# Designs tried in a protein design chat: VHH binders against Vitellogenin-6 (vit-6). Part 5

Target 1, 176 residues: Vitellogenin-6 (vit-6), of Caenorhabditis elegans (p18948r1340to1515)
Amino acid sequence: ANCVVKSTKINTFDQVAYRNQFTPCYSVLAKDCGSEKSEPRFVVLMKKINEKKEWKNVKVVYGENEIEMYKTEEGLICRVNGEEIEYQPESEIEKKQYNIIWLNKNTLKFDSDDVTVQFDGVNARIHLSALYRNQQCGLCGHYDNEKETEFYDAENQENTIPKFAKSYLYKDSKCN

## First folded at step 22 (VHH; from Q1 with T28I)

Design T4
Fold by ESMFold2, look of step 22:
Structure T4 (fold): chain B 176 residues (1-176), chain A 124 residues (1-124)
Amino acid sequence: as target 1 above (176 residues)
Amino acid sequence: QVQLVESGGGLVQPGGSLRLSCAASGFIFRSYAMNWVRQPPGKGLEWVSGISKSGDSTTYADSVEGRFTIIRDNDKKMVYLQMTSLKTEDTAVYYCAREKYYDFETGTYAMDVEGQGTQVTVSS
């Protein structure tokens, strides 16, 4: 399943498109929401780098690892647990639980068995393992193959998408 | 360096079957979706089938749905295309292709077609 996230548009895992505006506060794009876990296996977050630019910061929390990808004037940056991973043409950095792949100078891929994130500094594509059917939540929807109930509240009101999107703002002490 | 080596082609009668193989090396195979594309005589490349990284999801061109099956083995770094009920229109050089990245501007996937291909000829 794929979710495609652009500056103002999201196409969910269930192929439902809607408008969303990112802020400098993180929003949850996709998250392991399994009922038996107190700590999700992964969380994929996105925010604008600041109020004036459409550049984004993507953060992937995967187990005890934190992967940050973001664009600067000097190019696309990847940090793993705070350590910068330098670009090398088509380099593939293989770890035990995930891989970091520079697809080109302006495109990164975080790859794991659970989730894959492709990021170019503005847009993201998120792919989930079929294991997360009915166990995923976030701005990318629920991965439950039910388009008509993807975001509607109990009353099926026309403006439920903004309420849905606001519910996935990541509450950090600086943004709440 | 990325290497894709196709094999298993040949001459077959209409209605026959073939299985194509693709041996991959030079990249982390399990990190990429894989595809088959083909080039009919005198024509450009056309997409045939795709398979996700895990193998959980497969897709097929309308012209081959129900007749072709794509399979991968991540331990052996192999992709296969099982072809049945072959038709003369299936005559082509078949290539396996690595899906490199999603292009956000075009909405399509960039793919690497690096091998020599394997010839499939379907004729009476």
Scores: ipSAE 0.443, ipTM 0.694, lowest interface PAE 2.1, mean pLDDT 83
Fold by ESMFold2, look of step 23:
Structure T4 (fold): chain B 176 residues (1-176), chain A 124 residues (1-124)
Amino acid sequence: as target 1 above (176 residues)
Amino acid sequence: QVQLVESGGGLVQPGGSLRLSCAASGFIFRSYAMNWVRQPPGKGLEWVSGISKSGDSTTYADSVEGRFTIIRDNDKKMVYLQMTSLKTEDTAVYYCAREKYYDFETGTYAMDVEGQGTQVTVSS
């Protein structure tokens, strides 16, 4: 299944479309919500970096790894656990649990068995393994083939779209 | 250095069967969905079938659904197309292609067609 974020438009895993105004605070696009353990296998986050240029930062938390992808005046940047990965034409970076792939100068892919994220600095495509059917939550919906429950919030309550979106803001020290 | 090598084509009569193979190298094969496309004589490329990274999801063009089966082997870095109930309209050069990226403007996938293809000819 795919969730597509095109600038401010989100097309969920269940083919429900709506608009979300991203802020400088991270929002959860997709995360593993099906386990009863305290640590999800993955979390995909997105925030707005620049109010005028629609530039975004995507962060993927995958196990103990933190992958950031974001656009700057100098181009698209990828950082893995704080360390920058340089663009290498026609090369791919293979890690134990995931791969980082520069599809071209302006497009990155984080690839794993659980989640794949394609990002170009403004837009993102999130793909989930079918194993996460009914196991996912976030701004990309619930991946349950039900349009009526797409806007249940992080506490599984039905909400208006703005309240639904606010429930998936990722609170940290900078955005509390 | 992406390389896709197709094989297994040949001359068969209508109603016959063939299995096409595609050997992949030069990229992380398990990270890409794979496809078969074909080029009939005097025509452009036409999509035939696709398979997800893990092989757990497959798709087919209406014209081949029920007759063709796409399979992948990530350990051997191979894609196959099992073709049955072949028709004269299936005559084409067949290529395997990797799905490179989603194009946000068109809503379609860009694909790499790098190999020389394998000729399938269905004739009595």
Scores: ipSAE 0.466, ipTM 0.728, lowest interface PAE 1.9, mean pLDDT 83
Fold by OpenDDE, look of step 22:
Structure T4 (fold): chain B 176 residues (1-176), chain A 124 residues (1-124)
Amino acid sequence: as target 1 above (176 residues)
Amino acid sequence: QVQLVESGGGLVQPGGSLRLSCAASGFIFRSYAMNWVRQPPGKGLEWVSGISKSGDSTTYADSVEGRFTIIRDNDKKMVYLQMTSLKTEDTAVYYCAREKYYDFETGTYAMDVEGQGTQVTVSS
């Protein structure tokens, strides 16, 4: 299943479209919300970093690695565990380190067996394995093939879109 | 070298069935989503079907939904297109294509490799 974030428009895994105003605080786009797991297998976060240009920052937490991708005036930047990964053309034969693939200088792809994230600094496409059907939560909606449950929060409570969006704001020391 | 080779095309009557095959080589097959596209006579290239890298997700154009089935075998590096209830408007050169990225501007899949194609002709 695919979830597409184009500027402020989100098309969920179950193909429901709605608007979300991203903030300087991270929102959970997609997360492994399986109840049987102690830790999420993956988390995909997104926040706005430039209001005027709709530039975004995407963070992917996958296993022990934290991948951060964000747009700058000089181009798309990728950091893995805080270390910048320089642009490298894609190889068709070998996998790149940390599952990072540069499609071009302005488009990056995180590619794992569980989740794929394509990001160009403004827009993102998330592909999720079918293994996470009924196991995923976030702004990309519940991946359960039911459009009626799309705006359920992590506790399976139905919400208005604003409340739904707010429920997936990532809370940290900078964002309450 | 990256290569896709289509086969299985031919002449069939309306309502008939045909199975196309695509053999991939020269790249990590299971790392790429695969697609079938077609080019009808005198028309542009149109997307037909797609399948995720694992094969667990499939998509179809409205025009072929319910009639076509896309399947892949990652061990054999093959992708197939089972076509049933064929119509005259299905006549085209069919190509298998490797998905490269999603184009956010066009909302379509961009593909960077395709084969030479196989001719499918549906005619009474």
Scores: ipSAE 0.689, ipTM 0.888, lowest interface PAE 0.6, mean pLDDT 92
Fold by OpenDDE, look of step 23:
Structure T4 (fold): chain B 176 residues (1-176), chain A 124 residues (1-124)
Amino acid sequence: as target 1 above (176 residues)
Amino acid sequence: QVQLVESGGGLVQPGGSLRLSCAASGFIFRSYAMNWVRQPPGKGLEWVSGISKSGDSTTYADSVEGRFTIIRDNDKKMVYLQMTSLKTEDTAVYYCAREKYYDFETGTYAMDVEGQGTQVTVSS
């Protein structure tokens, strides 16, 4: 299944379309919300970093790894565990559990067995393994093939879209 | 450098079978969905089949559904197309294509065809 974030428009895994106004604080686009796990296998986060240009920052937390991608005037910047990866044309970086692929100077792909994220600084496409059917939560919906439950929170309570979106703001020391 | 090398084509009679192979190199094979496309004589490229990066999902054009089977071996970096019940209209040059990236503007995948293809001719 695929979730697409194009500017402020989100098309969820269950093919529900709605608009979200991203903030300077991270929102959870997709997350392993399996109840039997102590820690999520992955989290895909997105925040706004430039209002006028709709530039965004995407952070993928995959196990103990953190991959950050964000738009600049010079192109996309990619950081893996805080270390910047320099752009090289047609470069693919293979790690043990995931890959970082430079599709071009302005487009990156994070690839793993669980989740794939393509990002061009403004738009993102998230592909999720079918293994996460009914185990997904975030702005990309629940991935349960039910459009009616798309805006339910973690407590299975239906919300308005704004409340739904707010519920998936990532709280940290900078944004709480 | 991305390389896709197709093989396995040939001349067969209607109702016959062929198995096409594509050897991939120059990229992380397991990170990409793969496709077969074909170009019939005098026509443009036509999508035939696709397979997810893991191999757990396959899709087929209506024209080949039930007759063709796409499989991949990520360890060997191979993608295959088993063709059965071949028809004259299946005659074409077959190419292996990688889904390189999703185009946000068009909403479609951009595929790259790098190989020379393999000729499949179905004739009595």
Scores: ipSAE 0.840, ipTM 0.913, lowest interface PAE 0.5, mean pLDDT 94
Fold by ESMFold2, fold request of step 24:
Structure T4 (fold): chain B 176 residues (1-176), chain A 124 residues (1-124)
Amino acid sequence: as target 1 above (176 residues)
Amino acid sequence: QVQLVESGGGLVQPGGSLRLSCAASGFIFRSYAMNWVRQPPGKGLEWVSGISKSGDSTTYADSVEGRFTIIRDNDKKMVYLQMTSLKTEDTAVYYCAREKYYDFETGTYAMDVEGQGTQVTVSS
């Protein structure tokens, strides 16, 4: 199952398309909502770099790791736990639980058994393991093959698309 | 460097069976979906089958569904195509291909075809 996220359009895991406007505040694209443990196994977040550009930041929280991918005037940047990963043509970085792959100079992939994120600085494609059927939530929907429940918010209540989108806004001191 | 080495082709009669192999190296194999594509005589490449990186999802072209089975072994870094009920129309050079990236403009996947291929000939 794939969720395709463009600047103003999202095609969810259940093949429902809708328009969404990103802001400089993070929104949850996809999140493990089925774990009974104290933390999700993964969270995928996206925001605009600032109000003027359509360039994006993607953040993947995976276990104890935080991966940031974003576009700048200098090109596409990847940081793992705050440490910048240097682009090398077709480089692949293998870690114990995930991999970081430069597919080309303008395209990154975060790869794990649970979630895969391809990002080009503006657009993202999220792929989930079938194990997350009925266990995922976020702007990419619920992965339950049910279009009528696709827009239930983070509190699992059915909403209009704007309220659904706002419910996945990640709060910060600068964002509420 | 990325290497894909196909083998297992040959001459077979209609209705016969054949198993193709693809040995992969030079990349993190388990991180990529893999595909078989083929080039019939005098034609361009056509997609045959695909398998997800974990192997939990497979897809097939309509012309081969029910007759071909794609399999992967992530420990051995191998992709296989088990072919049965072969028809003369299946005659082609078969290549394995690595899925590279989703092309956001076209809505399709770019694939990497690096190997020499393996010839399958189905004739009486």
Scores: ipSAE 0.456, ipTM 0.722, lowest interface PAE 1.9, mean pLDDT 83
Fold by ESMFold2, fold request of step 24:
Structure T4 (fold): chain B 176 residues (1-176), chain A 124 residues (1-124)
Amino acid sequence: as target 1 above (176 residues)
Amino acid sequence: QVQLVESGGGLVQPGGSLRLSCAASGFIFRSYAMNWVRQPPGKGLEWVSGISKSGDSTTYADSVEGRFTIIRDNDKKMVYLQMTSLKTEDTAVYYCAREKYYDFETGTYAMDVEGQGTQVTVSS
């Protein structure tokens, strides 16, 4: 399943498109919602970081690791647990848990068995393992093959989308 | 350096079978979906088949569905195309291709087609 996130448009895992405005506060694009009590295996977050440009910051929390990708005037930056990862030509060297791949100087890929994120500083594409059918939540929808229940609200669907989007706003000290 | 090396083509009669192989190097093979594309004589490239990075999902062009099977081996960094019930219309140069990234402007996948291909000729 794929979710495509552009500056103001999201095409969900269930192929439902809607408009969303990102803010300087992180929103949850996708996360493991499979158990009430367990910690998520992954969380993918996105926020806007420049009001004059459509630049975004993507954060992937995967196990004990925090991967941050964002665009600057000097190019696309990747940090793992706060430490910057320099651009490197693609190679065969791989890690066991996940891999961070520079597809080119302007495109990064976070790859794991659970979730894959492609990011170019503005847009993201999230691919999710079939194991997360009916177990994922976020702005990318529920991955349940139900287009009409993507934004459940008993009253008005237009008001449902803003309410749905706000429910996935990641709380932070400056966004509280 | 990304390298894709196709092999296993040849001359075969209609109804015959062939298995194509593609050896990959220079990238983390298991991190990419792989595809077969082909170029019939005097025509452009046609997509044939794709396989997800884990191998758990496969897709086929309508013209080959039920006759061709795409397989991958992530430990050996190989992708295969098992072709059966071959038709003269299957005559083409076959290339394997790596799905590199999604192009947000065009809405299509950019693919690496780096190999020389392998010729499949189906004739009486």
Scores: ipSAE 0.636, ipTM 0.827, lowest interface PAE 1.3, mean pLDDT 83

Design T4
Fold by OpenDDE, fold request of step 24:
Structure T4 (fold): chain B 176 residues (1-176), chain A 124 residues (1-124)
Amino acid sequence: as target 1 above (176 residues)
Amino acid sequence: QVQLVESGGGLVQPGGSLRLSCAASGFIFRSYAMNWVRQPPGKGLEWVSGISKSGDSTTYADSVEGRFTIIRDNDKKMVYLQMTSLKTEDTAVYYCAREKYYDFETGTYAMDVEGQGTQVTVSS
């Protein structure tokens, strides 16, 4: 299943389209919400970093790894566990459990067996394994093949779109 | 360097079967969805079939639905196209193609057709 974030428009895994105004605080796009896990296998986060251009920052937490991608005037920057990865055209970096693929200066792909994220600084495409049906939550919806439950929060409560979006704001030291 | 090498084509009678193979190298195979496309004589490229990177999802053109089956082996870095009930209209050069990236503007995939293709001829 695929979720597409195009600027402020989100098309969920269950193919429901709605608008979300991203903020300087991270929002959870997709997350492993399995109940029997101490920590999620993956989390995909997105925040706005440029109001006028709708530039974004995407953070993927995959196991113990943190991959950050964000837009600059010079192209995308990629950081793995805080260390910047140098851009190389058409470069594929193979790691133990994931891959980082530079498609071009402005397009990057995080790829794993569980989740794939293609990012161009403004837009993102998230692909989830079918194994996560009924197991994921976030702005990309419930991924349960039910459009009527699309705006349920992590507690399976129905919300308005604004409250739904707010429920998936990631709270940290800068955003509380 | 990305390499895609197609094989398995040949001459068959209508109603016959063929199995095409595509050997991939030069990229992380398991990270990409793969496709088969074909070019009939005097025509442009047309999409035939696609398979997700994990193999859990497959799609087919209407013209081949129910007759063709796409399969992949990520360990061997292979893509296959099992063709049955072949028709004269299936005559074409067949290529395997990698989905390089998703185009957010067009909503389509950019595909790389890198191989020389394999000729399939269906004739009585």
Scores: ipSAE 0.861, ipTM 0.923, lowest interface PAE 0.5, mean pLDDT 94
Fold by OpenDDE, fold request of step 24:
Structure T4 (fold): chain B 176 residues (1-176), chain A 124 residues (1-124)
Amino acid sequence: as target 1 above (176 residues)
Amino acid sequence: QVQLVESGGGLVQPGGSLRLSCAASGFIFRSYAMNWVRQPPGKGLEWVSGISKSGDSTTYADSVEGRFTIIRDNDKKMVYLQMTSLKTEDTAVYYCAREKYYDFETGTYAMDVEGQGTQVTVSS
């Protein structure tokens, strides 16, 4: 299934479209929310870093790896576990559990067996394996083939869209 | 450096079968969904079939549904198209194509056709 974030418009895994105003605080786009797991297999986060241009920062947490991608005037910057990866056009970098694919200076893909994230500085597309059906949550919905439960939070509580969005704000020392 | 080499085409009678192969190199094969497209004589490219990067999902054009089967082998970096119950209208040059990236403006995947294709001719 695919979730598409185009600027402020989100089309969820279950094909529900709505708008979300991103903030300087990370929002959870998609997350492994399996109840039996101690730690999520993956988390995809997004925040706004430029108000005028809707530039974004996307962070992918995949196992113990952290991949950060964000827009600059010169193109996308990619950091893996805090270390910047040099841009090479049309390049593919193979890592132990995932790959980084540079399409061009403004388009980057994170790719693993079960999660793919394409990012161009403003928009993002997330592809999840079917194994996450009924086991993921975030702004991209629940991926349960039920549109009626699309705006339920991680505790299966129905919310308005604003409350739904708020429930998936990432909590840290800077954002409460 | 991306290379896609199609093979397996030929002349076959209506109702016959062919198996096309596509050998991929120059990219991380398992990271990309693959497709077969074809170009009939005097016509443009037509989408035939697609397969997800893992191979667990397949799609087909209505015109070939139930007759064609797309398969991939990620270890061998191969894509196959098993064609059965071939019809004269299946006559075309067949290409394998990689889904390179998603185009956010058009909402579609951009595919690249890099190979020379393989000719399939269905005639009595």
Scores: ipSAE 0.865, ipTM 0.929, lowest interface PAE 0.5, mean pLDDT 94

